# Ledger of designs, part 1: VH-VL binders against q10081

Scores and structures below are computed, not measured.

Target 1, 150 residues: q10081
Amino acid sequence: MSNLEFVYKYFNSLDVKELYDIYLLRTNVFVVEQKCAYPEVDEIDLKCGHLMLRNANGKLVAYARLIPEQQQTVRIGRVVVDPDERKNGYGRKLMLQALETSKQEFSSSKTFVLSSQEYAQPLYRSVGFKKCSDAYLEDGIPHVEMRLEL
Below, numbering starts at 1 at the first letter of every chain, in headers, positions and changes, except where a header shows other numbers; Kabat numbers aren't used for antibody chains.
F, E and O are the ipSAE of ESMFold2-Fast, ESMFold2 and OpenDDE, as the mean of both directions, binder to target and target to binder. V2 is 0.75 times the mean of E and O plus 0.25 times the DockQ between their complexes.
[cut] marks letters that were taken out.

## First folded at step 3 (VH-VL)

Design p19
Fold by ESMFold2, look of step 3:
Structure p19 (fold): chain C 150 residues (1-150), chain A 123 residues (1-123), chain B 112 residues (1-112)
Amino acid sequence: as target 1 above (150 residues)
Amino acid sequence: QITLKESGPTLVKPTQTLTLTCTFSGFSLSTRGVGVGWIRQPPGKALEWLANIYWNSDKHYSPSLKSRLTITKDTSKNQVVLTITNVDPVDTATYYCARTYYRGYSGYYFDYWGQGTLVTVSS
Amino acid sequence: DIVMTQSPLSLPVTPGEPASISCRSSQSLLHSNGYNYLYWYLQKPGQSPQLLIYLGSNRASGVPDRFSGSGSGTDFTLKISRVEAEDVGVYYCMQALQWPLTFGQGTKLEIK
């Protein structure tokens, strides 16, 4: 609970167990739970930062990837909380840490963006993101772009 | 098959507003990362970027022309419109529209281009 | 604005011989994410531009392997290992690191 640990690594610094844990969590949620038959692993993973939240038992309970983009922008993607760990505030904690880590690791960043499903918009609004697009389909699921400016 | 086609007047008088329409098929501006840009080429000269518009309605304009340019989209019609106000003979060029695509790390490149339309500004 | 400077501006070549085109930027195109935001286009006579190389060195789909891009930072090169008659046209480099997007002046490749 109170012994939560954030771990941030760029892809080339991940060990094989960290990579396994990340992909297990992502595929269980984005492929299995969401029933999206789409290749979850992509080339972006090779060129971004990976933010992990672990509990005292070492379980990966939440994850996001931090993608440095042009124009002083960081994209936060693959935001996920383990289904068994939901309703503990980990989503908000993860997003606050993602913003803080992005500012530290990508010190020129001024803009943060993400692609949000409808149900997740309240979480992102709670940390300062605002909707900035009409709905679009991503892997067959409706999304909107959200943005936070410093 | 992805195609883009420019349409608009071929002859415009100085001080008028030039309106160019890009009509495209084989892709949609409802797709994340997708955009359309305008590039012009004065006769015998290099390419000059003018403006981009994206699926999320982000817009970017050439700073030297920003006060004269407006880019808009109609996603349901597969159209993007560029207007250039107060044209002058220096605006004589072939105007291209092109698909741009933002895939995170790959940047803002133009992978499919229209055939271009020559616009002459002359009194 | 990032200024893109190409050389040579005119490049007569004999078919079957190699060709090399230089592009220099007024500031580094290498982003902290490890990519160079440099692109090459070819405009054949009477045609629209077509993408050849993206991110400095990656061939676009359908581009023959006789084309290669190299370089990093401020200095980039497009090479054609063996020029064919169909390669004639004007070659442009473009940067997309920052707005505005800017092109080089063009290099006109011609058969001697």
Scores: ipSAE 0.006, ipTM 0.640, lowest interface PAE 9.5, mean pLDDT 89
Fold by OpenDDE, look of step 3:
Structure p19 (fold): chain C 150 residues (1-150), chain A 123 residues (1-123), chain B 112 residues (1-112)
Amino acid sequence: as target 1 above (150 residues)
Amino acid sequence: QITLKESGPTLVKPTQTLTLTCTFSGFSLSTRGVGVGWIRQPPGKALEWLANIYWNSDKHYSPSLKSRLTITKDTSKNQVVLTITNVDPVDTATYYCARTYYRGYSGYYFDYWGQGTLVTVSS
Amino acid sequence: DIVMTQSPLSLPVTPGEPASISCRSSQSLLHSNGYNYLYWYLQKPGQSPQLLIYLGSNRASGVPDRFSGSGSGTDFTLKISRVEAEDVGVYYCMQALQWPLTFGQGTKLEIK
């Protein structure tokens, strides 16, 4: 595969271009593609980690938030792959790296959780997550809670 | 308006099983981040956390009482049930149910409480 | 378990005077996200507990500004700038950094 690069940064360490790329990708997918109007940018961005996957051309092809929470838990959020870059296995690569990075950054954490859109469950199951809730609506979209315990 | 109310027996005998029900309104356990917890208070003593249950069916118990505690929910009825087996006079206390709502980094604290119900364990 | 220790356990106060309650944790409550997972509750006589302060220093809705929370790590303080009769009750600190949730012993505030 092409030369891919993972970069992990907290909000205050992001440069303007990185922030731009993140918000562009998230908005294009979660707001425009999914036809869902919601406050996409939120205060969580200010405190969480930002995991970026870039290809050889420097394009942001995938992204996730790593959110340290109380109770020794890390939440993985805003998992997204660029629509033009899908079917390249970037989603799985992103999740594997997200878990690895989380273990390194938050070594005391024992539990990993995420809110999965129903159709996306296979991706998360492939890296060890298990469904732990019934379906519920988040911004009008059906979701399930998934968990991975170390 | 958010309200919670505890119900169940006010007198139980030692070794029996105590079942308490929390009925609430103004919120739903189908909402992400929402949970309900039980806290007890022996007469004249401090608060003691017992158990929490969340929208995703995640459960947490006091380690010292885990073997005797069971917490369940019925989302459709807006009810949470706590069961305590093999009760002893030391379990005499006012039992509270309370809502916890995870909002961003706010953490799991109790923002709304029931009025509490006094349960006496005596032969 | 994280042990929460309050002091004093009894606090007689003259109306109009300030009050201060200390809460110490056996380990730091400061999370890597920058927040302290320390909470203050007040239980007025004959009532259920009510939330006063969340995340160490934020007043809950409806809480008068004479109440303030401060501190970080293992040492926290609840202050009342001018004690009123309605402030009588038992104050509890609680940590929610990790399971199990644990409370302090409580501080009983009374009017002299």
Scores: ipSAE 0.544, ipTM 0.864, lowest interface PAE 1.4, mean pLDDT 95

## First folded at step 7 (VH-VL)

Design u3
Fold by OpenDDE, look of step 9:
Structure u3 (fold): chain C 150 residues (1-150), chain A 123 residues (1-123), chain B 112 residues (1-112)
Amino acid sequence: as target 1 above (150 residues)
Amino acid sequence: QITLKESGPTLVKPTQTLTLTCTFSGFSLSTRGVGVGWIRQPPGKALEWLANIYWNSDKHYSPSLKSRLTITKDTSKNQVVLTITNVDPVDTATYYCARTYYRGYSGYAFDYWGQGTLVTVSS
Amino acid sequence: DIVMTQSPLSLPVTPGEPASISCRSSQSLLHYSGYNYLYWYLQKPGQSPQLLIYLGSNRASGVPDRFSGSGSGTDFTLKISRVEAEDVGVYYCMQALYYPYTFGQGTKLEIK
């Protein structure tokens, strides 16, 4: 927990280095590590919030998108922890902060949703999310929708 | 070139277990996003999805048949096996295995199919 | 389960004339990513199904441009601009957004 820093910014407020770090981390994990070729960078990046977790060295160790949706819903997306920084509890920290930040940024929001790869459900359950859909495919990968109601 | 081929008995007695094997080539079930599914078609009827298995061993079954279905894979042999227990004449159908693969703009649900194998359930 | 409903179920067509098949889903097939997880297949007589359209509007490899898929949400259409003899068979729509995958009843296209 020492010297960890959360930073939340919208796309237009990101500097070049921040954007670089985000895309580097996302592509390294979602594309390379997971061996999945898809349009990782998308127009949602332009519209959503970007939650960054950096360590004492300034390294981006975890990241998530906060996407406001209709019906007082916030979608948490692109949840990622640096492969070299896993097992440090950053995933859970990120999710807790994501919820807190969402409450602050989107005060009217009452529902939080995310698309979870099936194996990742325990992480989200640990912060209160519950499966709310049958399995479906996202880029060919089985996912489930998870929801947290506040 | 991607190919799939179904193999197994063509005649099964009621209450017996049907085991079908899908042998494929041209792709690997170790590749993320890749899966193999089984679809059947009773004579003169529509297609019915049965089950999928993916590279990560995730399995999905038709809810109506889940209790009777088992799908497994052997990545090293490029084979997927479907088992149907307690078969009934209603299970008479042509059984197909097919590849599923989704990668961004290439979202293929069953883009390649086997030739199918007709399985008749009869006493 | 998502119910897929095709219409018509029988489609006699004169060669050279256009054809249109409708497919409706009981719930939206539009994923938040913007993709519709709707697929069209053609099963020619005595053959296995073959993929025609994936993700609603994309022609599969080798599919002639006279085939086109359109629609979004719950309403989808497969169009053949000029029907040829080789187009005879049963057309199926299928959703792959949610398990279980479900097919339409099929539309049998025949030449008049």
Scores: ipSAE 0.020, ipTM 0.658, lowest interface PAE 7.1, mean pLDDT 92
Fold by ESMFold2, look of step 9:
Structure u3 (fold): chain C 150 residues (1-150), chain A 123 residues (1-123), chain B 112 residues (1-112)
Amino acid sequence: as target 1 above (150 residues)
Amino acid sequence: QITLKESGPTLVKPTQTLTLTCTFSGFSLSTRGVGVGWIRQPPGKALEWLANIYWNSDKHYSPSLKSRLTITKDTSKNQVVLTITNVDPVDTATYYCARTYYRGYSGYAFDYWGQGTLVTVSS
Amino acid sequence: DIVMTQSPLSLPVTPGEPASISCRSSQSLLHYSGYNYLYWYLQKPGQSPQLLIYLGSNRASGVPDRFSGSGSGTDFTLKISRVEAEDVGVYYCMQALYYPYTFGQGTKLEIK
């Protein structure tokens, strides 16, 4: 009955409404909620895949971008769940779908990586990621690299 | 100013272990996307990549030398150490350390190099 | 391992004239992102290598605009539009798409 829909597109295949929804969600969380006045939109968006999770009403409730890198690696970034939709398990569903979509779209991929703040590590561990670095600064905020090998 | 400098013995005997230290300044190995690599150049010959180590402690070695190479880092001292076991006269070369840096898809392979240190392996 | 083949291996030039160095890889260096992971270095006599061109066609900081890189996939070219005496040395191409990173044999550019 709950009809969740995953939509995956490369940047040039996004329509203007999809792009608007993505940037609204990302900006509301990463800039407004987190109070980080840093440029949120970057050139990586032009060169990656965009994974959207929509609910039955068509609302964008979760998002991630999938970035192919060297060494048969896919980086999952900008992982976000709409604040009003949290506690529905969408973060875990999004991460599981991100892994599946990456295997389909980047068939040579064997390694998945992401940069995580401490509070988000439990989510990523729940889908098989493991911490693989000491803490480092990204835009002045402590992060760790996490990795999943197939 | 970004600088790197290699240090270690100038002469070693066959079968010994060669330990080289790269000391750098102007950047930190705690910064995402940053790494340090080792490249050598036998006298009069082309460059040969040996190993890389990254901010997240990932390590990569030349497959032909992998069993003899160890690369480690000390982020607090801004140092990277390369160890080559069981050296042979063919390991005579100038050894360079160099910074590597990647952001997203864009990046440099080796954008800053040390001055190099010549290591001679001879009886 | 990806084999990098440079030609010519020796390149005598007259100052003020153009020069061109070819580099061919045994596998494509074109990544899905659209970048070619090919790099050009100059090693002047008695010096360490210095980066000239990154990602196939981008000049490194401080490199004069008479240097340009072009090509894609397996075939790459470094061009010097007007050779100067300070350009003498050995030029290397290198790929950094797959480990092990591999260099070409070098091209010695010299004044004739």
Scores: ipSAE 0.005, ipTM 0.606, lowest interface PAE 10.5, mean pLDDT 89

## First folded at step 10 (VH-VL)

Design w1
Fold by ESMFold2, fold request of step 17:
Structure w1 (fold): chain C 150 residues (1-150), chain A 123 residues (1-123), chain B 112 residues (1-112)
Amino acid sequence: as target 1 above (150 residues)
Amino acid sequence: QITLKESGPTLVKPTQTLTLTCTFSGFSLSTRGVGVGWIRQPPGKALEWLANIYWNSDKHYSPSLKSRLTITKDTSKNQVVLTITNVDPVDTATYYCARTYYRGYSGYAFDYWGQGTLVTVSS
Amino acid sequence: DIVMTQSPLSLPVTPGEPASISCRSSQSLLHYNGYNYLYWYLQKPGQSPQLLIYLGSNRASGVPDRFSGSGSGTDFTLKISRVEAEDVGVYYCMQALYYPYTFGQGTKLEIK
């Protein structure tokens, strides 16, 4: 496996360079690559955890946000791998760490949820998520809700 | 509306260099993940992939033809150019360009094709 | 190179009957992300190929429900539940997991 470093912080603990790196990665994928014009930066960022994966050179190669919700649930959102760093298994590594970090940081958590595009469903199934909704549109792109129970 | 169109000579002599241009509209090679590929079909025979070029200038060639192929792009003109050096009668085929995607950006591959251009290589 | 083998190469069909086309790859097309990078195209007489099925089993936009793709790994099938006259042409499978991308030999579907 590549030499990798995970960094997890709540919003107010992020430094400005970390925040810049997160928004650059997220907007490059969710707005530019996916051709979806929408306010990608939202207020949820202010009140959630931010999980970063950096490679040996310090580049941010993958990211997810961890959002505590009611009923002992954590939503994993904005799951993204840098397009130029794909083919390295970082998506799966990120998801496994997201589950572990959620259990540590939100110790009462029992349910994990996310909204998945079609192309990403196999990744989430590989770490234990199952489809739990019919398809719906999110910013004009088909998605399904997926869930993992402890 | 997405369209692609191949242009170039219809008759080429052996040993010459064949240059084909794909001109497209309705999409851009400035979009992350997007690419254009070339596929040929000799008369009455199967499709054969030749080359892909992507928005980030990453490019791939058929290994059997790699020494003879060059693919380039001009994003501002919405064009992709394929050259084949030292052509031979076996290179006689209909040549297609088609839109494709880099893995991880879309599940589609060659979802829109040009009409094709027949190139005959003979003396 | 991954060799794609189609069968049959010629498929005469009575209108209204089902049709099935097999495509085998010399190596698995299943990626760790769970997708099979297998594609089906139809080339109608005198036309360019058109995408029918992507990632093994997903119908492209505008493709009728009578077309379905199935299979995983090395063995894939395109089925037409009830053949219509407009379905005539040559069907190709293609793999896009490894470079070079490779096509099957084609299956010519004709009305008897």
Scores: ipSAE 0.000, ipTM 0.498, lowest interface PAE 20.0, mean pLDDT 89
Fold by ESMFold2, fold request of step 17:
Structure w1 (fold): chain C 150 residues (1-150), chain A 123 residues (1-123), chain B 112 residues (1-112)
Amino acid sequence: as target 1 above (150 residues)
Amino acid sequence: QITLKESGPTLVKPTQTLTLTCTFSGFSLSTRGVGVGWIRQPPGKALEWLANIYWNSDKHYSPSLKSRLTITKDTSKNQVVLTITNVDPVDTATYYCARTYYRGYSGYAFDYWGQGTLVTVSS
Amino acid sequence: DIVMTQSPLSLPVTPGEPASISCRSSQSLLHYNGYNYLYWYLQKPGQSPQLLIYLGSNRASGVPDRFSGSGSGTDFTLKISRVEAEDVGVYYCMQALYYPYTFGQGTKLEIK
C-alpha cells in the first residue's frame, strides 16, 4: 500500500543519512534536472525545519524546508518531488502537511509565503496560495512570490 | 552606491494632502526582499515609523495613521510615494525614506536613509 | 504596540571613557530563529540616522569595533568601549519584529 511517512526535524536533529537524502534529491532536481547553477545548499538549511516524505520502502519522495521569518511569517522553500515519483499527488500532500506542520511548530504564524518558479504555480494555487508579485530573478531564475494568509 | 532622496513640499496647510516622493539609486524594488519605508521625526522628538512597501507590493502602515496614509511604488522609476491626507500641525516633521532588506530570516531594517525633508504644517 | 524604553536619556561622557545605553522592550524580541529583532541607530547632529547594530549584536558595515550590542529577549545594551568626539549624537533602539516598528525615546550622548 502507499504507506507514507512525514518526518519533520529542525537541522540539528537530522542524522547524516537524512541530510544526504535531502541534498541528493534537491541537487538532482534543482541543479541537474533544471540545468541551473546556483548555491542550492545554503546557510538557511542550518536554521530551519526540514519536512521529509518517505514511502513504504523508505525512499525520500518529497521534501520542503520551513523557514520562520519576520512578520509572523513562515516561508516554505525547496519544494521538490522526486522525478520518478511524480503524478502520485505527493506535491499536494507535502504542501498540505507543510502548512499543518508550520502551524504546529510556529503557532504564532499567520502568513505563509514561497518563491515559485513558473512550473510550480498550479500546485501552490491548489492549496490556497495566490501570486502576489511580478516576476523577479532569484539567482538568475524567474520567480514569483506567492502568499497564503491564515 | 546606494542613495535615497526625499522630495515634496516644505510647507503645507492644515487639511491638505501631503505627497512625498522617495527617489533612490543603487538598488531596485525588483529585487526579492527589498523594501522602502518612511520614518518621520518631529522637531526635537524621537523617530516614528510610518509605512513600508516591499518588492512584492506588500504594504504595512502605522496603525495610528493608517486611515490617512497611502504608500505606492513605481519600480521602473525607482520611486516610492507616501501620501498623508488631512494634515495638521502635529504632522510637522522631518520625513525620511529608508531602504529595508531581508533574505530568509536575515534582516537589516533601514540600513540606508535619505537626507530627510522638513515639512511644516501651518496655518 | 511594543514600547521601547531607553535609559539614560542624557549621557554626558568624558572622551576615552566607556559608555553604556540600555533599551528595554515591553515584549520579547527573540524570534524562533534565534535572532533578536533589535536595532541600534546613531543620529549625529544635523544628519540622518545611521545603522550601528542589527539583530541585537551584529555591527553594520563600517561601524568601529568599539561599538557592541548585547542582550536578548527584552533587555538590550549598546556599549562604546572608548568614546570619541565623532560619537556624539542621539542613539535610538528600534524593534522590527512586529508591526508597527517602534523606536526608543533616544539617548543624547554628549562630551563633557
Scores: ipSAE 0.006, ipTM 0.620, lowest interface PAE 10.3, mean pLDDT 88
Fold by OpenDDE, fold request of step 17:
Structure w1 (fold): chain C 150 residues (1-150), chain A 123 residues (1-123), chain B 112 residues (1-112)
Amino acid sequence: as target 1 above (150 residues)
Amino acid sequence: QITLKESGPTLVKPTQTLTLTCTFSGFSLSTRGVGVGWIRQPPGKALEWLANIYWNSDKHYSPSLKSRLTITKDTSKNQVVLTITNVDPVDTATYYCARTYYRGYSGYAFDYWGQGTLVTVSS
Amino acid sequence: DIVMTQSPLSLPVTPGEPASISCRSSQSLLHYNGYNYLYWYLQKPGQSPQLLIYLGSNRASGVPDRFSGSGSGTDFTLKISRVEAEDVGVYYCMQALYYPYTFGQGTKLEIK
């Protein structure tokens, strides 16, 4: 396996290339691949943390937002793996690191939540998340709320 | 225009189950970040939060009343229902439903309220 | 639970004079996201509560600029620069950082 690097930054600390890579990956997957037109870039980006996984070549292969919320909760959002880099276990690596980074960055956080598309539930379950809601629509796509309490 | 309105019995006997319905308009519980909460106020006393429900079906209850509370939603009807089991005279209060809105870091807790409905628990 | 303590509980004010209400929380309401999850509400006589201030210092829509919220962490203040007759009612602070949401005891503002 090639060398991987995790980088965690807030919006104001992102350089232009990092921001570009993030938005490129997110839009290519959540908008284009999933055929869903929605305000992908939003104000949450300005305040949340950005977790980036890059390979040895410097390519952004996976990404997630870490959003601190009320009730000592961190929401993990925009979880994405590059389509060309899937089946390499990056999703699980990303989630494990997301939890670790969240605990370090937000030390008082005890609860982790995310909105999972139905097909992605196994990934999140593999790292301890549990379904905690009925299905609901988010931007026209069925989702379920999942939660991990530590 | 956003409006909320509480409905249900105004008189309930002890040990019975109180069911209150919040019917709202001007917004939808299908909107990300939107929630509806219940707050009560005994006559002449302070406000007390009871429960919240959100667009994603996430629910939160007052710990002291959790065992007696159930909150549900019907997005298609723009309704949220609160059930309180085994009521007691101490549950006599004006019950309000109110809209809340949270999107990550942004929070607008209870920016719109219903008129409230007085529920008296008495034998 | 976070305990919210308001002072004073009774506030008689002469119209045109300023008013100040304090709200103290047993724990800091400042979150990692940089916001204080403190809210101010006014309940006018015979009416439902209405939101005045959200996230500590932001006026809700339609709220006159004579109302202002300030503070951070555990100490918060609601100020009315010039009290008017329509400002009569009970003011509540509320924290929404942790469940359960908790309210202060309320401050009853009356006109002298």
Scores: ipSAE 0.321, ipTM 0.809, lowest interface PAE 2.3, mean pLDDT 93
Fold by ESMFold2, fold request of step 17:
Structure w1 (fold): chain C 150 residues (1-150), chain A 123 residues (1-123), chain B 112 residues (1-112)
Amino acid sequence: as target 1 above (150 residues)
Amino acid sequence: QITLKESGPTLVKPTQTLTLTCTFSGFSLSTRGVGVGWIRQPPGKALEWLANIYWNSDKHYSPSLKSRLTITKDTSKNQVVLTITNVDPVDTATYYCARTYYRGYSGYAFDYWGQGTLVTVSS
Amino acid sequence: DIVMTQSPLSLPVTPGEPASISCRSSQSLLHYNGYNYLYWYLQKPGQSPQLLIYLGSNRASGVPDRFSGSGSGTDFTLKISRVEAEDVGVYYCMQALYYPYTFGQGTKLEIK
């Protein structure tokens, strides 16, 4: 049976293979699959935590980044599941762990936010997020803000 | 000086719930990568892994004990609690808690152990 | 579950002589990161287990260098170059690659 392993590291603790795995997964989905020719790598990566979900063989199957913001808020971004690993519940497991890790790493956090494309809203609702904005464009793609409050 | 100590009842009757507490010092479950596991040893028999819990609240249980196990933590108290429901004489064993690590954070596993506590399940 | 098989189960040894314990796993313990998640523990009489070898071949802190671990994949060996009286106890291998973590059945080392 698949044994899942969560790895959480602040940017400066990532090794080069971890960084490679993260960017390979992110670019394959957000740039190639979604056909969105926008810079995927940004400076936020340098200043946030990186949550990795690996299977027992070490493959990176899901990823998110945790960004502390003002007002006791943590933003969960770049939520992605490897295309070949979808429909195994990894997105939900990742989000539940992202919430728990955020509470531990940012102990004053009370509010969790994310920017969701239409296709991802059901996932975020399943862990308690609610839509809190009208649609807006992010890199030319419609998004909505979603929020979970403790 | 890293120490772990198991506490709980030494005699429990069949069908009851066994609750064991691991109290530790010299390390914290607030440290990324750190975890605590439970291992038991029936008299004269081999070691058997039961459960792990980590700083990030990830949990894993031995499937041979199926849904009878629950592991929880209280990081501020340096405690981890293991609960075994519906115990039977076969659950008679010395129970150990031990420090471990999530993969990718250390190569060690169960590097410090408590002294163990013998729990007898008998009518 | 990964089955861990130790051999021999009983190991009487003359002090000063070498000893060797085999551990075989039903599946490879080699992770993509290049490490074998195989561990050796010693449980001395009346004591808790203590870690001897981690990741197949690395001595834990404070472990005498007469202990060494080797092997990869499914076959692993613990060697004691010169057995001493304090080495008496039960030796266990354990894998920590897949949940559930599993132990071998133990090898009882004693002085004859």
Scores: ipSAE 0.000, ipTM 0.553, lowest interface PAE 15.8, mean pLDDT 90

